VH-VL binders against q9lss7. Designs and how they scored, part 13

Target 1, 226 residues: q9lss7
Amino acid sequence: MGNTSDDDKILSYEDVVLRRSDLDILNGPIFLNDRVIEFYLSFLSTVHSSTTISLIPPSIAFWISNCPDTEYLKDFMKPLNLRDKDLLILPVNDNSNVEVAEGGLHWSLLVYYKEANTFVHHDSYMGVNRWSAKQLFKAVSPFVSNGDASYKECTDTPQQKNGYDCGVFLLATARVICEWFSSGGMKNRDELWFANVKETVPDLVNHLREEILALIKKLMSESVSK

## First folded at step 1 (VH-VL)

Design p9 (framework fv_spartalizumab)
Fold by ESMFold2-Fast, scan of step 1:
Parts: C-alpha cells; structure tokens; sequence
Structure p9 (fold): chain C 226 residues (1-226), chain A 121 residues (1-121), chain B 113 residues (1-113)
C-alpha cells in the first residue's frame, strides 16, 4: 500500500535497479544512498566508454578495501583490467562492515591518474574520510603501479556547506575530472584537474540533483513495459 | 584469537634510543593499520603514529616526527617503534593498537599489553 | 589539534550509584552529513591496556554491559554508568577521531568506596 510504493522498481540501468524512494532522495535535501551514486557513476562510465577511464562502483570499492585475503584480492582485481586504465575514479565510503551492503557515514572521492602516478583524495567535508581513502589507496596501488604511487589530499577541494551533499560533491567532482580527461587536459603541468574542479564543482552541485532526477525520468519514459 | 604482544620493560638513560616490538597474531597482519600510543605516569593517552604493515606507510603526530621511527616486518608479523634522543618526559607505558578494520572509524579494537619505559639518570 | 577536557578528575561513589563523566571538545566533532559524533570512550583498569567501550558517542562496543552509555553532541559529551559495580573501578578516557591526530582526554578516575 502506501509504504509499498517506495519500494517499486522504477528503472533498471546496467547493474543498478532504482526504486521510487531514490527519486524522493534526489528531490529532497537528503543524503544520497549507494544506489543513486552507483547509478550516476555507471552513467558516466557509459558516456566515457571509449576512453581509458574506469569508474569503480561503490560496492566494488568497498570490497577492495575490505577483502580479508590479499591473494584473493589479486584474483578479484585481475578482471577489472586496471593497468590498462589512465584514470581511475573510486568512491570512498567509511562503511567497513561487510554485513551491511548499504551503509557508511560519508562519501568522498579517490582518483588515480596514471601519468602522474598519483592518487588524489577529494573530500568535501574537511578530509574526514582520509583514513578510509588511505585504506583504499593501499589496497588498489599494487594493481595500478609498481607500489610506488604517491597519495595526496586536494586540500582546497570545494567544501559542502550543508549536512547532506557529500555524495553530490563526489559525483560532481567525478564528472568534472572525467570531462577534463576526455577533453585532452593531459599534461596540464602539475595542476592536474584542480582548477577545473574549483571552477566548476561549486556551481554544478547546485543543479546536479535536478539533472540526475531529470535523467532518470527520461530513461524511465524511454523504457517499454516488460 | 587476535592479539598483539609487546616486548618487555626498558630502562634507559637520557640521550639513548628505545625500540619496542609489537607482534600480531590471529589476523592478516599486512591488512590492518597499527597505532602507537603512549601514557606517561598519571597522565592521559597520547597518540604517536601509525603504520600500514602491508607497505610500511607511516604517519606521525608532529611533536614526535623528528624522533620517532615506526617500521614493520611482514615475515614475522611484527611492528617496531623506535624513539631517539630520550628525555625524562619520555617515561611512559607504550602501547601498540590495531585499527578496527570493520568499524569504519578510527577506533582501536585490539591493544598490546604495554611496554613500560623508564628514562632516568 | 582538537583538545578534549574531562571532568571531574576523580569520582568516588558507592556500588549501585550512577556515575556521570563529562568530556568537552575544543571544536565540534559532529559531522553534519551523517549526524555522527566522532567520539569514543575507553576504560582502563590499573596495569591494563585501554578497552574500547563506546564509539560514535553512544554506540556500545560488542560485549560491553548495558549499564554503560554515552550521550551528547558537538562539543559536550557525557559517559554514564547507570549502576556502579565493583569491577567498574577504572580511569575512563574520551577520544576524538574527527581529525588527525586522534586525541584523548586527560581521564576521569572512578573509585568505588
């Protein structure tokens, strides 16, 4: 009945099944859930499918950080073909309880750029995810470099001014970085994508919820029943 | 059973260096951060630094940065903390503690028994 | 660095009494996006290593008796033992993990008279 409508499947996109409650999340000033984040990263992956960009789903990033066996992790990582990627987009979540598939307290973004051999962490709330980002960096580094990759915080990355937009900042920053890479921003000296992020993300976050909501509604209208 | 076992008590003179070991067992040693925390007699707990044994990456509290060295030996599942240029105010119990991997917070779920260090002339 | 101030320094109570311990932070340890306080409480008995009791200001660690509880938000936190047992004689420390370096309060010693 009334409560059942929030669980209704509204869209199947790649491996993501969105529910009606996900539209309510996007329409409100509410923390983004794993499903919305996975959906938009999957959409960006489709947009950039002809590039050497890899966008890792939240569930995969979580597993990488929390794999109990280092040898098993090597076998799991092999099909991801990360060594053939020049840009790696990784969502960071502070959830480390494997019994909770959806969870965590804060979203942030970890990006690996092969040409600089550097992982950069973008955290829209004072770097509170730094330790989780370091765990993910340590787990992923051997699979993209010879163990000599560096790690740095983007200390002047755009900061959220409310209690619920960390996921929106993750998605906005990921999108800007993908666009930077695809536009031939290669060899932007030592500044990487930082100027683009600082210039574009603050405005983008004001419209991204509406844009994603519109995208989902468009995809729903293009779906045929059954 | 997950445990951390530390080396025995040390008595040092000012200017000397100390080295404490912390041996992990019952878990994947290379997959967890190891913290070092000290406690001066009658005082609170003071964080010194941390190491990721999988690749020996370290981070330190700024006030110890020039005197502390933290290392790890994967083959023996043992972390080491060395503190140089010892002063009387370094007299404390030194603990190693494991980062709680599954909690999602910067918590310390398993602690070593502590190593008492006395620095006196 | 975040400074945590605990009070009182010592609390002497009889078995069955309620113990209330305070921890004040020099800056907020509340993260507004998740509405979580990055604050933990540890128990340390003489000659022993600290034991984690509470995390996220109010969540009990596995195996911790229900008489122990935490409350508060932002800069002001309280740790409560609802009915003291003899085994609760210990020093209790608050710890923040909101920003690095992690810092601890100076401790409150709970004595059973």
Amino acid sequence: as target 1 above (226 residues)
Amino acid sequence: EVQLVQSGAEVKKPGESLRISCKGSGYSFTSYWIHWVRQATGQGLEWMGIIYPGDSDTNFDEKFKNRVTITADKSTSTAYMELSSLRSEDTAVYYCARHDFWSGYYGMDVWGQGTTVTVSS
Amino acid sequence: EIVLTQSPATLSLSPGERATLSCKSSQSVLYSSNNKNYLAWYQQKPGQAPRLLIYWASTRESGVPSRFSGSGSGTDFTFTISSLEAEDAATYYCQQYYSTPPTFGQGTKVEIK
Scores: ipSAE 0.005, ipTM 0.430, lowest interface PAE 14.1, mean pLDDT 83

Design s1 (framework fv_siltartoxatug)
Fold by ESMFold2-Fast, scan of step 1:
Structure s1 (fold): chain C 226 residues (1-226), chain A 117 residues (1-117), chain B 107 residues (1-107)
Amino acid sequence: as target 1 above (226 residues)
Amino acid sequence: QVQLQESGAGLVKPSETLSLTCGVAGGSFSGYYLSWIRQPPGKGLEWIGEIYHSGSTSYNPSLKSRVTISVDTSKSQFSLKLSSVTAADTAVYYCARTGYLRYFDYWGQGTLVTVSS
Amino acid sequence: DIQMTQSPSILSASVGDRVTITCRASQSISSWLAWYQQKPGKAPTLVIYKASSLESGVPSRFSGTESGTEFTLTISSLQPDDFATYYCQQYNSYPYTFGQGTKLEIK
């Protein structure tokens, strides 16, 4: 006997359709999928809607990294208006197979901050997604800078202690960086958000799954039922 | 103590495939990248490529059409195959582990491969 | 590809001297630079990583600095064991690239 309702649609939020199985992922020690990542990034986008922050969905980041035609990529990027953004949040996944969307085994975060003209990579399992992040950096950089953007690994970013929380660290770090930006940011541009990430992320990851699960249940209760 | 040791034929004929193996002792593949680096006599260092324990590879674009790196986790080793060799491929070949954040913290002793008829 | 240029190519010095060798990146690499020492017939060994961090077991006379795209390796009081070829390596961008090397030889 199995659970036949795992694929039932439970919530439509912006461009994301969550399914019953996504609640099981959040309840358990299980790798977060593209839908949960996209949902929470979309929620953060709504919370910070009055800012110049752009949070890119996983499917869009995947396409940008794997686009085979530079002219088509240019046309695709134009309507995203990335030059109008001061902070860009990009999920990184190690899936490079264009035939299999939503694959891969590891999540990490790439962030572009316009004022510093710098891309920063936060990887909760240090080194694993470095090349995937650099591929995305190279693809995005021409559309946000004049070819002089810097790339930096955050060498002391909080580290996961298990094999399945990489997505949770991605979302916790993204949230802290968005909150840092919306609160006026750091006074010293050389320090960026690093102190906030180190201070806040380790505690936040301990309850973020429960918080997102509660948020989804709240949004489900607020939707019109048949 | 991590130890890396290269092995393979020291002489390869032009147009043939160069094949080397690196044995890894005392260390884990998990979370680390394993690389091949070469040095022609009297010249500098050139990175060839790297492999993660999952089998995922990255190659120097200048060599990508000729190079294959593979890993055998059950034997704690990884290997290099470089096809269609010429005299320009004569070099000391090193295997090396990238440390945390991709600097090379451990190197093998190197093995000289001469390409000659 | 990021080009790494070292200067000088050859440096002659005496025991006790303060020596500095320079490495310049063709574009920004942040602090993602390592320095290696290679003695004749031996594999390279790590000296400095992340531009200025001293590898465990390396003598404190070695130090690294960074200024934009320029990086230096300094040996404050040269010892006989320090005569070797030194290579810088960037690990900011794929593919990894090395400088051409600086040979430190006895005057």
Scores: ipSAE 0.000, ipTM 0.415, lowest interface PAE 16.2, mean pLDDT 84

Design s10 (framework fv_siltartoxatug)
Fold by ESMFold2-Fast, scan of step 1:
Structure s10 (fold): chain C 226 residues (1-226), chain A 120 residues (1-120), chain B 107 residues (1-107)
Amino acid sequence: as target 1 above (226 residues)
Amino acid sequence: QVQLQESGAGLVKPSETLSLTCGVAGGSFSDYYWSWIRQPPGKGLEWIGEISHSGSTNYNPSLKSRVTISVDTSKSQFSLKLSSVTAADTAVYYCARGEYDFWSGYFDYWGQGTLVTVSS
Amino acid sequence: DIQMTQSPSILSASVGDRVTITCRASQSISTWLAWYQQKPGKAPTLVIYDASSLESGVPSRFSGTESGTEFTLTISSLQPDDFATYYCQQYNSYSYTFGQGTKLEIK
C-alpha cells in the first residue's frame, strides 16, 4: 500500500534519479541501496572536482566484477580512462546474482592510489567482503598498474556495531579519503590515509545519514525554487 | 580430479630459449589461472607467472623481460618460454593450477615437475 | 615485493610431537597465505589456504593460525608421513612470493 508514491522521482542529480523510497532508507536503520551510494559518490566527485579522482558507480563496479568475457571487459574499461586517475574509489557489494544488479547484503570500499600503486580494502564488517573485493581488484588491476599493484586489507579500519550501516561506513570512508587526497596526499607509504580514517570515520557515521538526507532536501528545494 | 603434466627439453644451452608445455586433463580448463613455478636444486620455490584461458598474463617482475606464457585452449595446454638462459635458470619447473574464482594465487594442483639443466 | 621469512630453517622432532613452523610477512597480507608440504623428489602439495582453511583430504592434525604479519602451521601429533619441507606463500599481491622453507626432520 502506497508503493507507487514511494517510487516517485524526487531528484535528478547527475546520472542518478532518486526516488521517495530512498528518503525512507536514509531515515531508517536500513541498508543503503545502489542509488543512495551512487548519489553520494557523485556528490563527492562534484566537491572534489579533480580530473585525477574517479568515484565509480555501484552498477559499474558490479559489471566490472561480473563481466563474463575478458575481451568485452577490455572494451568496457577503455572509455573509463582509469590510467588518468591518481585515486580510484570503488564500492564493493557481495551480490553474486548477475540477474539482480541491486542485490547483496553488505557494502565495503576498495580504493586504488596510484602513487603507492596499492589497492586498499576497507570493510566495516571485517572479512565479509574479502572475496568480492579481491575479485574486483583482479578485474581492475590490469587497467591501472599493468598487473603489478599491491592489495592490502585495512585490518584496523573502523567497524560497524549494527547489521545495516555498511553503506554508511563505505561513504564516510570514501569522503575522508577524498578529503585526504585533496589536502595533499601521501607523506609515506606506511601511513597513507589510515590515521585520518581511524580518527574521523567513527564520529562521521553517527551523522552521515542525516547529513545526506539534508543535502537531498536542499537540492530538491533548489530545483523547485528555480 | 585434475592432472597436470610438464613436457619439453631437459637440456638447454646458455643464451638459448627454454620452452616447456603443460597439458591439463580431468577438469575444467576455462575457470582457472595456470601458473609456472620453478625450484633450483636445493633451493626454494619461485613463481614465474600465470595465464588465464583468455590469455591474460601476470609475470614475476624479476623475470618479466625474459618470460612469455601462452595458452592453447583447444588443447587445454599452456606454455612457458624463457629467453637468454644461464646456469641460474637450472631448476625443476612445475605447472600448477591457481584458483580463478576470485582470490587466486594459491595452488591446489601441481604437475610432477620437469628438471631443466642449462649447460654447454 | 613482499618478503616471506620462515623459522626455523630446520626443525628436528619425534613422532607424536606437537610442532609449530612460523612464517612472517614483511607487510600486511591479511589472510592471503597458503602452506605447502614437499617430500623429497615430489611436487609440493597444498595443506592450508587462506591462513587457516584446511585443504580437502589433509589430516585434521594440521592447522594454521594468523596474528598480524605472523603465521603459524601446527601439526598436533606428528606422524612419520609428515617429515617433509614446508613452504608458506603469500598471494596478497603480485609477485607471489614463497618463504625459504622449513625442513622437518626426524630427531
Scores: ipSAE 0.000, ipTM 0.449, lowest interface PAE 13.6, mean pLDDT 85

Design s11 (framework fv_siltartoxatug)
Fold by ESMFold2-Fast, scan of step 1:
Structure s11 (fold): chain C 226 residues (1-226), chain A 119 residues (1-119), chain B 107 residues (1-107)
Amino acid sequence: as target 1 above (226 residues)
Amino acid sequence: QVQLQESGAGLVKPSETLSLTCGVAGGSFSDYYWSWIRQPPGKGLEWIGEISHSGSTNYNPSLKSRVTISVDTSKSQFSLKLSSVTAADTAVYYCARDLGYSSSWFDYWGQGTLVTVSS
Amino acid sequence: DIQMTQSPSILSASVGDRVTITCRASQSISTWLAWYQQKPGKAPTLVIYDASSLESGVPSRFSGTESGTEFTLTISSLQPDDFATYYCQQYNSYSYTFGQGTKLEIK
């Protein structure tokens, strides 16, 4: 049980404890882990400060999707007050093995928008998480609607051109959707946030790693100033 | 037990299309991705592509312009077409099961079928 | 594409030996690597996934480790059934790529 410099705690933000290795992940052309995903979703939650937007941590989304007993799920879901939320942001991971938490290799995004009563799946690599997204949809749907929510794929969502940026596309898409919602939301039932995602995400993903790194460094400096 | 079985012509002429089908029995078809992998005689393994039960595909970029994978969920089958073949496409072709991109280790394999490209 | 390089290409060993096969990725793949065993005339079979997780039904003498971009497959006490060709495979990115193989043969 050693504690290497890569395992050193560098920042405690909300319920997330980031480690030095997480900075290396952000600097490198490698997959984002659960901690980085959860950190940035928590940050977006703080920025928007809305009780009607809920950004679900990866570990919670994983547990919801893989809960072995639907009756246990009801007790867990009730205190989350999801019926009070107008927008749900849910990270999707294709890890289905309950014994291997924080596993899986592909991130995608599932979004529920109450006014449209629709779940939309954004997958930056050809819909490979479609099965996992639909499982999460089935698990969550009873707690946000009366079982009549629609599910759709965003078929023209921005696509990654490498094997490691799926988490970056998840976070960029989540950010754009939160900004869209905070700016007034639905103007057209068929378009939702799709135009904003298509216009903004392709550019945003080119520098989002750098933005998150700068944010972490800023928060680290602020945490030293007691 | 999950069983995969390749079938198709073992001899294809240069410039024609190689066509193979994989039948799946003994397990859930809809919870997995299904891959094609090939092995030229005496050489290593090369991934060709994968398909989900819903028809979502991912292809090896080096083969993408020549490869089509399709699925028939009613028969629990998926198929490979590789166009414009040359002698370099001579290989044992395997079908295999995987969970998709993020859990793409191959836990069940068909026995393989040799396809020779020759005039 | 991520290149996977295995060493050695051929390894000669005796029953009871501890053998180690190495696989090196051209870039970081985290732990997203599997190892396969292929016996002559047969399809490959999964031995290790996620760099170090032993596949169900595989003997405990097999183990995997990782250090940066270097991955190893170890057989702690070689049995006659273990003579085969071994392949590593990364699934960090499309296209999934395999190493060139290591043939484990009788000394």
Scores: ipSAE 0.000, ipTM 0.416, lowest interface PAE 17.0, mean pLDDT 84

Design s12 (framework fv_siltartoxatug)
Fold by ESMFold2-Fast, scan of step 1:
Structure s12 (fold): chain C 226 residues (1-226), chain A 119 residues (1-119), chain B 107 residues (1-107)
Amino acid sequence: as target 1 above (226 residues)
Amino acid sequence: QVQLQESGAGLVKPSETLSLTCGVAGGSFSDYYWSWIRQPPGKGLEWIGEISHSGSTNYNPSLKSRVTISVDTSKSQFSLKLSSVTAADTAVYYCAREPYYDSSGFDYWGQGTLVTVSS
Amino acid sequence: DIQMTQSPSILSASVGDRVTITCRASQSISTWLAWYQQKPGKAPTLVIYDASSLESGVPSRFSGTESGTEFTLTISSLQPDDFATYYCQQYNSYSYTFGQGTKLEIK
């Protein structure tokens, strides 16, 4: 007899509904799923209340990357007002199968910074998501720039040492970049946030699962008290 | 201008290890993948594998059990070792550069070096 | 692995002709395709990347197009220097794979 309430809704936060099985993922050495990633990106969006930062949900990034109809993609992208954003945070997944909305085995992060007109890819398992990230870059680039945005790999991205923390590295890197942006940002066009990511992400990854778990439990208790 | 130059023994005995080095001059070594590609005489191109300046590798699955690619960033060079060679490994071996950004595909190639596997 | 099939294997043409070489992928590769030119005894050189982007220094008579999984390389007015073997290559997925080549020869 196991826990028959693993599918129970445990928290509604903004547009994200977390289930108990999502919470259990954070307790173990398990790949983060789309919902946990979406939840924390949504939380970062709330903390960094700038109207010029956009953190894109995994499902939206997947759809953008895999839309074969250019005109339909344009209609979808228009209301997102991405040209008004100074910083875009985009999760990348290696799933390219349009028949499977959730899938893949690897998460990484694609970031657009308007002031530098550059997309930067951060991959904690160097090389694995290179093509998936570049596909997303090509799909998004026309809607944030005039087709002249640069793309670069951050080859100094902190590297995972296990097979399951890629999502944690994505979230830690996204957080550091949002904090960098909110602190006044650009010091050097070639350096951007790279030193902050290199110095901060390795330590943050060691406790981010516990931080997110504690955050969810706090929000759950606040919801019950209402 | 970027220059790639292959070097190593042109004759290898069956069952031994083929060893080649590619030296890179005239450009940045970082921000690129560095590949080995081979071409048997009169035949087409076959990708062997690649390495980043940080040492991350991807190999052709058909060759993975026999291939090792390594990098020496201080010398701006990378090397290929292919073990247990047979006559089927006789080919011109090229090194090539692939950018992470802007343009894709192999934008610079070495001149190629013929490696013959015979007794 | 993704298989790349080129046609024709041999193409005979005259200077001034418009020639088209085709490459078909066994599955979707988006635009992640390059074309290379190889002259006898020489290394290949990049001609087209990202299916339709002309490499710097390559003459404007070269162009690439894509339609689903079919890709074409076109030379609009063939010059003597263009007689060579041409290869397509996909870089959508590891392992990278090349077409078998198309030899463009004088008629």
Scores: ipSAE 0.007, ipTM 0.546, lowest interface PAE 9.7, mean pLDDT 86

Design s13 (framework fv_siltartoxatug)
Fold by ESMFold2-Fast, scan of step 1:
Structure s13 (fold): chain C 226 residues (1-226), chain A 119 residues (1-119), chain B 107 residues (1-107)
Amino acid sequence: as target 1 above (226 residues)
Amino acid sequence: QVQLQESGAGLVKPSETLSLTCGVAGGSFSDYYWSWIRQPPGKGLEWIGEISHSGSTNYNPSLKSRVTISVDTSKSQFSLKLSSVTAADTAVYYCARGSLYGDYEFDYWGQGTLVTVSS
Amino acid sequence: DIQMTQSPSILSASVGDRVTITCRASQSISTWLAWYQQKPGKAPTLVIYDASSLESGVPSRFSGTESGTEFTLTISSLQPDDFATYYCQQYNSYSYTFGQGTKLEIK
């Protein structure tokens, strides 16, 4: 019995088990944990299930970036079928990039778009996760391209104004990009989703915590508890 | 106009720690990465490492075990410590400014300071 | 590490000449390449970034091009102020690496 009341299961959704403490995270002005990030990415995956979008869980992205054995990584990556995907959504997290004055871990988003053969990094605190994003890019690139994929920073990506909303910006940006793709986004490489992110994300981040909380409560009510 | 200036001892004994500081004036400190780059006499340039205003560092893997870069945002300065020096570490040491966004590197450089490793 | 190879190591030229300096990456670096000019006793200065973008304040006679893993810096009409050593640098991947330099000297 390792459960406490804060660790009590409140919702099982796909491969994610949310706990009571996750609601406190969403209710407060605090960093989103990996379970909340994974939950919402999983939800976006179900919304866009008819597409060739792959949204990678945070724990898997972290493992890919830090796997020291190239052969082991190859065996792990094969069943993910990433070459069948046209859009890949990857959360980036690295404790070494934490701003001490603000505390906590920093989240950012790495996106691969097959049509442009390009990885784009969206960091709501510009520069903090640049190294971590490039490491993940290098680890993933061989499994989605022939080593010729480009990497770029989205220099015009919306910026956070506090020390705790990086995860919210990750999720808001991921949602906008998925919606762009599902709407038949077929822009030139220079156009991509950048205008949509710039126009939509700043407003979305103001309500996303509340939207996710409402979604969790709805899913909980659709499941018989006890 | 942005100005970078290196300072520190110009002579370091073998096995000791090389210590340099770069002062930054005339621009925003928090919007950039700050790098150390060295050039042995008559040779090419070698990147040592970089630091952001928040303290996030990236180091040249060949030097990582000996290098520490630190930042003092209140003074708009950053510093290099290179331990266990040998004659191979004799070089002109430059500090330089890099893009926070990674779209360009090293648009402003300090004048450089010669550090000689000699007994 | 990505290795950057420059050619030629030394280039002798006259004022008014068109000169081209080449830099080759050991693997793909996209356009993440910069060119620097270094005069004797001075710090390097940025000339070109993102393979072909001219740095602010740099004369228009300087230009950069790319072709796969090969990059060139061209000076269309040499001026006396252009005699210097030129370095390419990749910033696609850590560790950032420089070419060995090309010394442009008076013929």
Scores: ipSAE 0.006, ipTM 0.500, lowest interface PAE 10.0, mean pLDDT 85

Design s14 (framework fv_siltartoxatug)
Fold by ESMFold2-Fast, scan of step 1:
Structure s14 (fold): chain C 226 residues (1-226), chain A 119 residues (1-119), chain B 107 residues (1-107)
Amino acid sequence: as target 1 above (226 residues)
Amino acid sequence: QVQLQESGAGLVKPSETLSLTCGVAGGSFSDYYWSWIRQPPGKGLEWIGEISHSGSTNYNPSLKSRVTISVDTSKSQFSLKLSSVTAADTAVYYCARVYDSGTYYFDYWGQGTLVTVSS
Amino acid sequence: DIQMTQSPSILSASVGDRVTITCRASQSISTWLAWYQQKPGKAPTLVIYDASSLESGVPSRFSGTESGTEFTLTISSLQPDDFATYYCQQYNSYSYTFGQGTKLEIK
């Protein structure tokens, strides 16, 4: 009790409330939690706010993937207006236990690109989330593509060398894809963002924890000054 | 059209290493996972393992200690090594493409090659 | 491992018959199931994927259905080329596992 509690609120940003323990996670070689992933996806959403990109929070992606009632899912999905989006960023986790929403052992990324009518899965650890990604694909596909979208694994996606950076690879890959889309790069169905991911993600993951930590500290100082 | 062709020695002695190669022609090699599946004479199918063109592997846990799959992207081929073979390893060995670059089912198969483990 | 059980093991039928082959998973596999046809001395070929999707080039008389952990392959009007052994395969979990096969024979 002599120190600030690990659960004390340190920053409220959009729909996410970060705690002091989240800062500690970023400082160490530790598995990223739902809150840190949601925070950075929310930040990317703000950066790319003038685009038709939608970045889905982990809790929403989890619920979509595990909703047992198809009519309730339809009612939930309609107001999200996903058909108005050209790019969807969806975090994937291997947690299928509906009683533990923040569980799971591995993060990966599922991306839908409307122009190609294709979902692409990026998994930094040997494709171990393929089943979870395809479950999410099947749940989301009817709401973006009339159910006729293609699914593809990115077999050349950058691979992690440790047991804890899967969330960092998720966020780095999401950022590169959002930047590719917003910059108006080569938006060809055959090329997609694959070259950009292969060229940029391996370097980005080496410093992304530090960048996110610095961003949180900056936003904390800006919040206090207001 | 995608064509897969297995090659390698048809006879292997007990305790030695079984070695097979699969050549792929007619389609994109770099976008898929590639699998080995075997079938003992008169019996069902057993998955051995898979490899991506980048070298990422997944193996059947029951065979993992004896199996190595490798890839040569420049030749559009991948290979199977199964060590310490016994008569139980006598089977037709198939190579196959895993649909959608590392998803789940096998959309194209090689013709198969019989490997007999005998002294 | 997920166990796949096929029934019947042998099915005798005549040309023109409607035949149904069943595959049951030991646990939930969603729709992550494929059906393969294997003719004597040949490699298996894909017939159905994702439980009910017909592979390109496969005749429309083939169809797949799903009910919980039970999956069926139906051939609505059996042709001479359809006499073969059929295998189901789950791809919900490693290791990928196959049913033991159903041999469709002339009688």
Scores: ipSAE 0.005, ipTM 0.520, lowest interface PAE 11.2, mean pLDDT 85

Design s15 (framework fv_siltartoxatug)
Fold by ESMFold2-Fast, scan of step 1:
Structure s15 (fold): chain C 226 residues (1-226), chain A 121 residues (1-121), chain B 107 residues (1-107)
Amino acid sequence: as target 1 above (226 residues)
Amino acid sequence: QVQLQESGAGLVKPSETLSLTCGVAGGSFSDYYWSWIRQPPGKGLEWIGEISHSGSTNYNPSLKSRVTISVDTSKSQFSLKLSSVTAADTAVYYCARGGIEYGSGSYFDYWGQGTLVTVSS
Amino acid sequence: DIQMTQSPSILSASVGDRVTITCRASQSISTWLAWYQQKPGKAPTLVIYDASSLESGVPSRFSGTESGTEFTLTISSLQPDDFATYYCQQYNSYSYTFGQGTKLEIK
């Protein structure tokens, strides 16, 4: 009781267990880890609760992208019912095992929108995750579109100005896209959510760490008051 | 602007090794993949392989057993060796700038002028 | 190995014509396709990348479109400088493959 461990569990939310060290990550100029990314995507899933939106955890996206057995992948993917999804949110991570990876931990976002039959990649650092995103696109595409989906880079997606905010840009962009979808923004398929992302994400990233931190503290207080 | 220039012997005997070098001038060498592409007389283009500044290589599987590409970063050069040549290897050989090492796919925005290599006794 | 098939192999046209060259991939390559122009005795030059993006310095009469595995290069008003052989190239996988070429010749 005299020691508070950085590994102490502080909050169980859905399928994610946050630790005290995750609060330090949110407070500092530090790369977001898998747990923080998963937590906030899970939170967005509860806010935008719908049978047609799926936000995939980082560990699941990584496994899908790296599964060597096509039949095992098919068995795994079937119960996810991805063909029933209108919007699919997928985190992309550049890990140390990728063939040409350089520059450490990079987070980016891959989004599938069924009405346009298109995957869009949002990378806040000059497209460095393009190969990882394309690998994930190839693995997922047969399960949503019979292999005829288009892939597109959002070439003017908001860009980070530091070496550590890629995960924050991923989460901000995912949130804006979920809000766009939930508001019924379906009028022009060529425009998609691009204008909303460009307008909203640059401001949102300035305070998203603080918002997530406040959210975690609120949920912690609610768990002990019941 | 970026300029690429091929150099090497224009005549190689059957069963010997074809050796070419590409010199790169003007612009960043370290951010890109660098490719070799060939074209037999009157035929289409065939990609041979690519190399990054860090020495990472990708080769055309049909040529992989015979191809070695190497890089000399200090000279901004990369080189092709193709072993056990036959008359089928007679072609114009081009060097070209490919995709960005960490992201972009390989389309070729700058090309050398090409050098004809004839395989004949 | 992704096979790229171009049609037609030879296209005869006159200055001022609208011409379209087609390239078909044997499997999905998304938008990872480039078009090159090659004049006799010269190296190829990039015209279009990412299926529809015009390379800097290339005239606006050139455009690219995509529909599934089918890609087109269109020249809206053919000029004398445009008579050349055109190649498509996929870069969706590491065995990068080119089409067999379409020779655009004066009628």
Scores: ipSAE 0.000, ipTM 0.437, lowest interface PAE 14.7, mean pLDDT 84

